# VHH binders against q84jc2: the designs that were tried, part 141

Target 1, 232 residues: q84jc2
Amino acid sequence: MSKMRNLVEEKFLEFYESWVIQLELYLHQLLIAHNNNTMSETELRHLISKLTTHHKAYYTAKWAAIREDVLAFFGSVWLNPLENACSWLTGWKPSMVFRMVDRLRKSRVVLVEAQVKKLEELRVKTKFDEQKIEREMERYQVAMADRKMVELARLGCHVGGESVMVVEAAVRGLSMGLEKMVKAADCVRLKTLKGILDILTPPQCVEFLAAAATFQVQLRRWGNRRHYVTHS
Short names: E, the ipSAE of ESMFold2; O, the ipSAE of OpenDDE; V2, 0.75 times the mean of E and O plus 0.25 times the DockQ between their complexes.

## First folded at step 9 (VHH)

Design gb12 (framework vhh_7z1x_3)
Fold by ESMFold2-Fast, scan of step 9:
Structure gb12 (fold): chain B 232 residues (1-232), chain A 125 residues (1-125)
Amino acid sequence: as target 1 above (232 residues)
Amino acid sequence: QVQLVETGGGLVQPGGSLRLSCTASGFTFDDYAMNWVRQAPGKGLEWLSAISSSGGYTSYADSVKGRFTISRDNAKNTLYLQMNSLQPDDTAVYFCAKETDLWSEEYTGADFDSWGQGTQVTVSS
């Protein structure tokens, strides 16, 4: 009999490794498309659709996994230490993506005024949603010190079936609270990503997705291929 | 208009097997996670299993692990539940449920936004 936590970590590690391999293959297709100005809009939209489907596959898998063990996503075993250090509530910080969008303003593909306005509106909304989640996280952490939680911790020191069951129920409640926070954060990520893709033209979407995938792949590479030794 | 239609339920003896199907229409099936949920007579809803949009990840309730297998065929817009080693307490109405659309809507805390009408599974001699 294996513990549920270990099983989720093993299963998601296997899933994630395969997912990253496919992301790398899509990145190669995006780079080819970005360097080939002869591709039709239909062909570009098809490639963008493959990338959005791939990202949706990740989040639907993540949500299935956190239903069994949300804590597996805090300090994930399938991520290297650099990737984990750059994490905000189990994933990328949504407002970070606008730094990649800012690069599009300086590229060969020029953003029109209407797009700039919509992107700024989305940026403001995204930062507002991030702040709401950060306040919920602070509230969650403060609730750990509330009288009820302190009493439950004290009860956990007593030997008895009733106190053990009460503590187990409290731990399940804490995990459910974290699951809701993670899903809320992922919702902000997905709405930010979709919002950007809805505002951009197909060539701009390809450039944006290539930049995002390059960053994700490079961050993983930097974390895995650093050649240094830490001495105390 | 989102529609989910379950089939494959019926009468089966303890230790038997059944395969449930759910045909989906009215939405982009391969963009969403899908779930199986059941309701036994006189009891509340019990989540059983989830499958990611690509089928690359699955999860199960402890009560059905090792006995039930969830799968999907995105080309046919169809979700499946293979049920083996059926027990009398598996008797329930089985529902196909679409995961809440987090791509276009605010997260409301609800897991599912659409349900089928259900298919009856009865495990008895």
Scores: ipSAE 0.614, ipTM 0.831, lowest interface PAE 1.2, mean pLDDT 85

Design gb13 (framework vhh_7z1x_3)
Fold by ESMFold2-Fast, scan of step 9:
Structure gb13 (fold): chain B 232 residues (1-232), chain A 125 residues (1-125)
Amino acid sequence: as target 1 above (232 residues)
Amino acid sequence: QVQLVETGGGLVQPGGSLRLSCTASGFTFDDYAMNWVRQAPGKGLEWLSAISSSGGYTSYADSVKGRFTISRDNAKNTLYLQMNSLQPDDTAVYFCAKETDLWSEEYTGGDFDSWGQGTQVTVSS
């Protein structure tokens, strides 16, 4: 598995580049839909479903990849330095999407009082879940400095099948702990996204998804613009 | 209720091939990653392969890479495992497993939330 680490990075890079290209195509469709007052609710729901399916495809691919190498997602090679600097536990910070929701309040799309209340309840829960995961990550980092881990590291310096197997088991345990935390963070992301889409009307969902996709695409372009490459 | 049913197991000679199928029902199949896991006699569970919801990404354990191919048909709610160059140590019960639902429930640390009954693969001369 560790022998396949570089291949996971290369394979997910290829997947991610294709996924981003398709996201840009969907963003174009969202912007057209936002400006078109003739689209039916059924047509809007179909477009929203395409975006939801696209995001689910990303997370299912990510979970498949982290089974082989979760560390590939810490300092990902498929993300530029700006995207990596803005990452929270290998992805977007869930509470940040509510800033995009706040932009809907200033648009022509009017949120009713019941929606505002439900969105605020979701925001509070999202922040709570986010902080819970941050505490778990802190505990994980403290446990890495535990006396038992230091003792296991010393065993790895000695030649012997038994000591090698004990060290390998400990390393697998550490990787499994990271995988659990990454999946927990992704759970908060997906529940937050689903919650917002369940509260909003189809036209509001289109506007929200367009804002989110615009931000993601723009952040990538801003980060890439700072990269000077001289070819020969 | 979620149901996963594996078929296609059997007795095969070393170097032979088998194709396993897993038919899914009771959930939106194309929303979830799917996995193949096996258990050899007297051993624990070994994860073998995963496939993303769209089929756009696949992953494999080192023990089966280059020999096994995972695929899915979302229109038929069916998961497949093509097994080539089978070895005696591939003898095991093979299980289809659904990825944990992180969409609606709090993540509790489980790798999979649903499993099939298993199908027996025996590689012997």
Scores: ipSAE 0.619, ipTM 0.846, lowest interface PAE 1.4, mean pLDDT 85

Design gb14 (framework vhh_7z1x_3)
Fold by ESMFold2-Fast, scan of step 9:
Structure gb14 (fold): chain B 232 residues (1-232), chain A 125 residues (1-125)
Amino acid sequence: as target 1 above (232 residues)
Amino acid sequence: QVQLVETGGGLVQPGGSLRLSCTASGFTFDDYAMNWVRQAPGKGLEWLSAISSSGGYTSYADSVKGRFTISRDNAKNTLYLQMNSLQPDDTAVYFCAKETDLWSEEYTSGDFDSWGQGTQVTVSS
């Protein structure tokens, strides 16, 4: 939690709180559907569509916000410290969801061989995409030590006027680089989610989405308990 | 095929107001963020405003903050830009732009994958 919230932080905090409340409502519906096994394929597809739309709404709001201030997403005030500690490039690590998928192999709704093969292919592609982004982030961090950036920082410390404007332009350039990397990471997240849902049957999709939403909601609750104690 | 059609541009005097509309077709409108961008004669594209898929989040460039309001009607597949307190330097072609397809196989960190042909806004006496 920042000492002082900027406008983007306040607006996204309000959005995110509402978004999480709706996620909990959808989680309740997913758990009912998973436990009952009496819903039609059409009803299950409608529920899956609601979750997909809900996740898309998050990313469309996030992308609008990062256009204004990407740095708000590094150490977000709308996330508790535990949620922030578990973040990979401002969100969940795409490959981690395959651990949730692995549990489906032990469920009563057994994955067929063709699904297992496609999921493994998707897992490998997701890992490759993650590593590519991690290399770009490392490159970005190394570029911060570039001689030109060091010289601009020195100029910003002891001369005013023109040097201030030059430094501000360089900082904007750095922010645009972060925007690009965050969007790339979010694209991997969305493609991974879509890929899994395209491979799984509707009942398996419900089980997967319920597991993912349960983890997200519980992580938030665990971290929020700490805040309740420290706020006293 | 994604199609975006802007309307509502025209000649207006300084201090005046205009409302731009953008009608979308060829995609699920309520799945995507939408943007307004403009291009003044001989200049590059300037992003002005974005709205999330549900309309629950909006953002604005500093140059238009407090003067312009972005909104959408998902039932009508229509995006709006309410422009108030118009100034001569607001003269430009205004485009609505769709955010890159979130389900695309392409890794694009580009701002937009589609926009319309634009509508001309001229602010002069």
Scores: ipSAE 0.409, ipTM 0.757, lowest interface PAE 3.3, mean pLDDT 84

Design gb16 (framework vhh_7z1x_3)
Fold by ESMFold2-Fast, scan of step 9:
Structure gb16 (fold): chain B 232 residues (1-232), chain A 125 residues (1-125)
Amino acid sequence: as target 1 above (232 residues)
Amino acid sequence: QVQLVETGGGLVQPGGSLRLSCTASGFTFDDYAMNWVRQAPGKGLEWLSAISSSGGYTSYADSVKGRFTISRDNAKNTLYLQMNSLQPDDTAVYFCAKETDLWSEQYTGSDFDSWGQGTQVTVSS
């Protein structure tokens, strides 16, 4: 019920705050690495590995949390209103990261023709996977007007243990459907991130990860500032 | 080759405790979430608990909340389940399960891609 949902929200909020603090520390290291020509390829690969491990820690924690309460991720309390407004199926929209990749083409790092071709292929595939999930979500929303929603609405008019059990089972089924869609979206996010990192050189990976982390951190700061000013 | 080996099962009286271990090999253990799942005689699989790759987040099924504690030691590639206040209804084969690879080319709808052989827990007086 609502009290159980709030407990999951509080627990993930604590996790997320710690995760963001560590992301900010990694961003600092990425910015130093970007400006430091003395770092070896091995040192850069180690830093990139720390970031990928950090993102894996987030998604594995998220998946553990959604097993208990996937609805906590739709309108998350650990995100400010601006972050929530920019969310696509509980996270960043996969295709948006290619705008950060485009910035690399105009930076001091130079992408070779082979990399440009592979990135364009990945962009097209990512958009295809993204649209597939959007169609799946649309089908889910339409299916909610089918027998399950009609039955849930009907059962809301009855009293007794049998009604409670049937409603709980139907709600569980709806939550399982959302869980699968969120997991599918997260797999597209992680596959897109991995694909970009596999195409880029270590210095280019550092610049890309720095751009992505900067945007995430700044979006949070902008949203927190707006929220604070509105209330104060 | 991915291998998951559970140990620590056995016969225990109601109200007793057991600690299950799962030793992992053949993959980068600290990149994946790990799960405990059980199957009671004549029943389907029941998910019990999950732990994130770093150990920073845990989750539990309502049936075991407050009684079971999941943990991991990434240096030893080992997953644990501390089971307290055991009840006859906890009698089951307990499986260690590896979360599906989040970086794989295609999400198949499966929550787990690898399982151990299981360890039997019997709660009886």
Scores: ipSAE 0.650, ipTM 0.862, lowest interface PAE 1.3, mean pLDDT 86

Design gb17 (framework vhh_7z1x_3)
Fold by ESMFold2-Fast, scan of step 9:
Structure gb17 (fold): chain B 232 residues (1-232), chain A 125 residues (1-125)
Amino acid sequence: as target 1 above (232 residues)
Amino acid sequence: QVQLVETGGGLVQPGGSLRLSCTASGFTFDDYAMNWVRQAPGKGLEWLSAISSSGGYTSYADSVKGRFTISRDNAKNTLYLQMNSLQPDDTAVYFCAKETDLWSEAYTGSDFDSWGQGTQVTVSS
């Protein structure tokens, strides 16, 4: 029932389904590269670049969509309930990615001491940035409640052009605040991802990206098996 | 080093059409979302449309939905805005804007980090 969704939800659902199909194809290439010692450093860097470009494409599309309707990203129709339950401010929680990095510390491609130190510094910075955003969101929620109560009180018996303009201004303010929070969270995600890739060697980057993509794809499959979001 | 150059503006009658172009240089065009923004005489900036880095997703302000179409040619480093059913209220300077580099440590919460000089669109008889 496409008519039961707004236009942004329909367009982003179509985009996201295509994006996930391409992610699965890249995951296949990452797994082949991880199990193949014959790939050159140049070939590995090219594959890493394709994944980086693919993630950039997601965030550029997401930001275009949230300019139009940020609320579509809170409880997204293109995500199954399990994926939505695992979301932090409309996406993955940046600090959780370090759990995937920890597996690299004990893999057959050993991290050197300098890398371990840089990754720990990045982990601490990422957690600090997360906490800052969480405090901002808490302040936003308190301020939003105050604005809503004032607006609801003023809308008592005042139905007319001036009250419509006040409501529209308030709604624009709320949406802009949420858009700002989502963009801040996405910037922490992208800086964390880039930081990890800058610290790791190309073989380690392939292993990390394969682990991340495997988790994302598997989480979607588990959720879809239990609860289908769209009709077959 | 980043340079954006808009062209295609001019005088057009109400109900007419124009196609704006923005040529980009000094950065990897394919890595960034691009936007069109306008400023009417005596008014603030109004965001009109965005296109994702690959061109796979587009978005529009309510004021231009169904009338304007954003597109890009990554091989030519060029952004386009096809404007149909133009109205006198569409009279403005139209700017090409590059989305802030999200991979950069310099991101400060600004939506755009680079702008063109703009191209004038005048809708009158």
Scores: ipSAE 0.610, ipTM 0.849, lowest interface PAE 1.6, mean pLDDT 85

Design gb18 (framework vhh_7z1x_3)
Fold by ESMFold2-Fast, scan of step 9:
Structure gb18 (fold): chain B 232 residues (1-232), chain A 125 residues (1-125)
Amino acid sequence: as target 1 above (232 residues)
Amino acid sequence: QVQLVETGGGLVQPGGSLRLSCTASGFTFDDYAMNWVRQAPGKGLEWLSAISSSGGYTSYADSVKGRFTISRDNAKNTLYLQMNSLQPDDTAVYFCAKETDLWSELYTGSDFDSWGQGTQVTVSS
């Protein structure tokens, strides 16, 4: 039917469930690689490449989906409430990945001075880009509020009154701006991820990706296994 | 360096079908989403369809949903658009467009960084 065919939410939910299952399989491979000091650099690079390709597949699917319905990504049905609560502009807050980097500094894998310097430079740049996106979103929200006020004044709408054409025009305007904002935020995420992987050695990349995937998988499991306690 | 070449356009009767192809070179094809966009006579550009890098997700404009099917063959670096139940309003130049590379470049607000020359589709009796 047209409803099922047109539901971005249901279609992306199916995609995302499959994507997460494959992420868990890659996490298993990353953990084996991390614990096996005999794996060659070529084998580690191949595994890192599979993870990079997997993340690219997610973002290319996301951008295809937001062209149809960007609002589906604000309060996503394929994410549980805990995952949604931890979301920043439809995904991970870019600076948060440096928490996984900090774990590398506490591990057995030694970061050399040149890497520490480059990671600090990347951290500063990421925070700057993040703040720039936040300012752009604030400006967008202000502009959207002014537009809605003007439209309400021109229509002479009564409280509780609704016009399908007015609602549809407002949603189209909001969607066009949000699509660009989401892509800008995703650009910061991807540049941060690529930057970290470019600085780290293959064994360090494996440890970093394992930490990131572990956190993502655990957050999903915690949200799915939550316990309700009600006192009547 | 990036090149996109569209083929498969032509004259077709209402209700007919056409299959468009786009051959890509100069970049790692299976790392990027690909899009089809058209421009009808006297009108602006209209986005039609997108496909994720692996082909695992597709999306469509309401005007073509259920009639057009996007697909790709990453081994051949080729993008396809199967067009069924063609209408006179589908008359346009059809363009293949590469998604902007957000891994290597700063996002400038442009959704596409590369376009083909286009292929003409005319739906008329």
Scores: ipSAE 0.721, ipTM 0.891, lowest interface PAE 1.1, mean pLDDT 85

Design gb19 (framework vhh_7z1x_3)
Fold by ESMFold2-Fast, scan of step 9:
Structure gb19 (fold): chain B 232 residues (1-232), chain A 125 residues (1-125)
Amino acid sequence: as target 1 above (232 residues)
Amino acid sequence: QVQLVETGGGLVQPGGSLRLSCTASGFTFDDYAMNWVRQAPGKGLEWLSAISSSGGYTSYADSVKGRFTISRDNAKNTLYLQMNSLQPDDTAVYFCAKETDLWSAEYTGSDFDSWGQGTQVTVSS
């Protein structure tokens, strides 16, 4: 028991920095593909697959990390304050990507009526799933403030073996509840991303992924460039 | 269709080492996180370690940090657990577990959708 805690924040920071560097390299490839009509459908599908695998790698790493410390993802140290301000339950808000999809209507590759219908069906389902998770989070926050939790917090200020164990059990319970909610939210994110990619043609997928990656990279650069002081 | 086969268990003295292997088939191995979990006699399941799909991130339960190392070889569809400084309370059946496919499925509260048959590890003098 010499190593009492894993430095999840430091370890995930190292992972995330490498993941973002690779995302920028993929963004460069997406922009080349978007600006050129020279790539075959097979080449475009291969590029889309690389991005899909890259996003899956992020979520598999995130879920491994939250098993140790889900709280590291609430106010993440690997994100700047601007990125954190734009987060919904530790990540992007699923329904917001449909605003990005809507901008594809002005692209060189137009959405057909059948695609528009499927995207609207997916949007409605995504918003429903978001609202369900938001209600669960509200119930969780209310439970945190109940009399039993307030009493446990008070007891935790006193030195005593049995009270320490009760407080530790309560904290583990809180963490497990957050893990389930974060995984549920990530499931909505992944279903939304997969659903969009399944509806779009390969050139439209490239445009969508390029727009998403551009926004993510630019938001990070703007937050890093401007020296913001975060107040409590 | 999904198959997970653990090997490498056995009897070992306290302070000894073992390396467990898990060979996977029936799914795209490099798309999923993999986990090691164990069950000691008379106890419930205990999660021990996870590894991301690329191997770029690993995590461990407090009980095994610094003693166990998880790794994977995606070219061979194989997951490993290197166990060092084994203690009598490490005696358990060790299972390889595949992460639930949250890319295509609803989250049901279950973290794993597939398990191996397990391999027995006994730490005894």
Scores: ipSAE 0.700, ipTM 0.882, lowest interface PAE 1.1, mean pLDDT 86

Design gb2 (framework vhh_7z1x_3; at its last look DockQ between E and O 0.67; V2 from the best seeds 0.00; counts 0 for: pae E 10.1 > 2, unsure alone 60.7 < 65)
Fold by OpenDDE, look of step 10:
Structure gb2 (fold): chain B 232 residues (1-232), chain A 125 residues (1-125)
Amino acid sequence: as target 1 above (232 residues)
Amino acid sequence: QVQLVETGGGLVQPGGSLRLSCTASGFTFDDYAMNWVRQAPGKGLEWLSAISSSGGYTSYADSVKGRFTISRDNAKNTLYLQMNSLQPDDTAVYFCAKETDLWSEEYTGSDFDYWGQGTQVTVSS
């Protein structure tokens, strides 16, 4: 993977690399907490809070970045091709985490009936929200072929003057729409995550977060090995 | 109750500098990205800059890149905007804006959920 990067891509790449390093540190702590069973509930909650805060931090940075260039996130250069292939609207697909929860249930994690019910309700809601966003995204994708963009395609790189202004305005409008879609998707992600964490007990949360973080880290490692991608 | 209070505005000559501050209260400041937005006379709102919750990432509008610098002190619950090389076109009311709650049940389409009252910046010879 080798291509020119814009300033936003470079900045976010740097940020993301640091963020991932910290995630790996938290993953280590989660695994320790999960395997030793020596931590108090208070300590577990603190660890969960740190991870939650870490994820929030990512999205605060992301949202700052997309204001400058939302398009950078639709070809995220800080991700390898495998990570990008697994991305839904510039991030993980919210409904995916329920598969992780299901895997937990097949392990030593015992969910009570009330938890199972709440998780199912959340899953249904999450899927509904995903579909809603997908429909809206489709609208914006179709809008990319509006009259102004068609005009740009017709004129190619030789547009100038007033035409350029019109096209730029159109692109800005589209970008704003995309930004909103990305934010909406992110909100569904975070809402889903929060929902799951609210349903699970602290020990279960730790196991879930460990699984999620492991998946993320391994996906990155696998992708890097396959495509010989280095970001550092 | 969430409160954002901007300070530091004033009259400055072209080429001059100002440093704006925004003091936040009523929420966990270090959990949210913060923004500067301005509104010039007769114009709409213009986003200028954003900073992540930890300050680890900053972004800028093209109109202010290279001239403005956003920063924050989470220990003081304060957001800053250093404005250099000010131009007459920078004349506006400058607002501190809190990023929308990331854990919100519904995304309403609003980028910000809370604003300050703003501080006037006038660049004139």
Scores: ipSAE 0.876, ipTM 0.952, lowest interface PAE 0.5, mean pLDDT 91
Fold by ESMFold2-Fast, scan of step 9:
Structure gb2 (fold): chain B 232 residues (1-232), chain A 125 residues (1-125)
Amino acid sequence: as target 1 above (232 residues)
Amino acid sequence: QVQLVETGGGLVQPGGSLRLSCTASGFTFDDYAMNWVRQAPGKGLEWLSAISSSGGYTSYADSVKGRFTISRDNAKNTLYLQMNSLQPDDTAVYFCAKETDLWSEEYTGSDFDYWGQGTQVTVSS
């Protein structure tokens, strides 16, 4: 099992580096589409679909990886310390994307009143869903502490295989609980992303996706720069 | 309608190999992770392997790591499981399972939303 944990970290690091490189290529295409107003609606929808597929590829890979080792995603080795500091339950905080949406009001694309209303409704729902997950995580952390105390007490009383099996069962239960919590958080992320894309027009989707990808890429670059300085 | 159809099961001797296939229809196959799950006689469901939507990431249960290989052909809407070094305790019904659509549906705690009918694998001498 210990060799399996190291392998998950190495495999996902390799996957993530390739995924980020492709994200940067898609960001370049989004910026070209945004700055050169020559693409048809069909071409814009195709580009949006490529980004959507790319994000789905990330989440499906993540869920495959957490099945083997969910703890690899808490303080991930493929993320720099700045990226890790900005994480909420192993990923971006869903409500934060509405900051990118607010930028659309000050750009060349104009949101109509019907879109503003739907985005506000989605924002409220997203915040509500975030709070539900935060309460679940709090309950999980309390339950984790209680289980550890019980198992530690049993270890003090037994030297046989039964104490080992009880500890292994408890650890398995904790891991399964974290897996479900991570997937619940990712569900809120995906529904928030889909909701925004469903409300926006194709040109607005391109601008939104470009803003989101720019932030993700730039955050990674800012964090990585700190590893190459010889002074504070 | 979503449909998953497994083929390739059968009787095999210990140390033998089998290749399972799962043909998918009724959904955009290349948008979803796919999984293999088995159920041995008198036991519960055991997850074996997962593959990401692009095929770029794979994962395996400890019990099959190094012996089984998951793969997919998105152009053919087909999922595969190459099983090598089969052991008597690999005897089970093998199911193809689609990852829950968290892009469109609420997460209910269920990892999979659709399953195939299963294909029987029997490892005996």
Scores: ipSAE 0.778, ipTM 0.915, lowest interface PAE 0.8, mean pLDDT 87
Fold by ESMFold2, look of step 10:
Structure gb2 (fold): chain B 232 residues (1-232), chain A 125 residues (1-125)
Amino acid sequence: as target 1 above (232 residues)
Amino acid sequence: QVQLVETGGGLVQPGGSLRLSCTASGFTFDDYAMNWVRQAPGKGLEWLSAISSSGGYTSYADSVKGRFTISRDNAKNTLYLQMNSLQPDDTAVYFCAKETDLWSEEYTGSDFDYWGQGTQVTVSS
């Protein structure tokens, strides 16, 4: 039966549904703070801390789960197809978050020269780290293709027991390599997020976090409301 | 200062049960996932189990799945490991480990940043 979930997928689905509900509640608080300029800096920092703690809790749960089944995070059952299609190595692409900052600058967020310089430095660092991960993934994909070529050659020569061992080795290599790349990508995501929040002022952080949470919630809602178009 | 103290180890007969505790201080316990790891005599470290910061997600190594249960009490800053159906090959020093703070500028790629001193579990007749 093609629809059955394994235990890791079922447990993480339950966690993720709860996690997203809490994100939507925090989004409501961010929007209140955005629309009401009476909150103190201390109150804003507390709200920002709630959001960063919430994001860290996601990665804590994710890293525990990938030890058991990293493949569950590629085409995840807890995400709709649109969310999965927009994923880069099981999550948001770090460099793309700077486009969100750029859009906020065009509209609502005013940055001083010192912030702009620090953001550009972070953008370059983030892109460098992304490119390193992409090169490692590329090397890994080539290695998997080479192992498949060896398996095809051995199947044609009818070398039974060795063919099974080659397949098993390829599966183990895939799992170990993917886990390391997913963790590396998550580290870049967390360092990029922290870097942005450290550069922005508390009101600017609220604007950024509200925009990011809005995008994530909208992507989920849009993907869940898919329809078929009727021909005339 | 971060401190993790394991207790509850001891001598038990095969098929028996033990409950390990780990009390934590020096950090905000409910911000971090916690782990159990063991080291048998003359062997390397073996990861056993993890629990998320809220307790909402748990995972287990195949060697202990179904026999061990991880839990936490965030109000008491305490991590637990219930160990059932113990066998002689479960004999080891058991360590409590804090997940590395991925938010830290000092992150070096290690899965854990702090460990306890360990508690000895011995399973023999």
Scores: ipSAE 0.005, ipTM 0.270, lowest interface PAE 10.1, mean pLDDT 80
ESMFold2 (binder alone), look of step 10: mean pLDDT 78; pTM 0.785

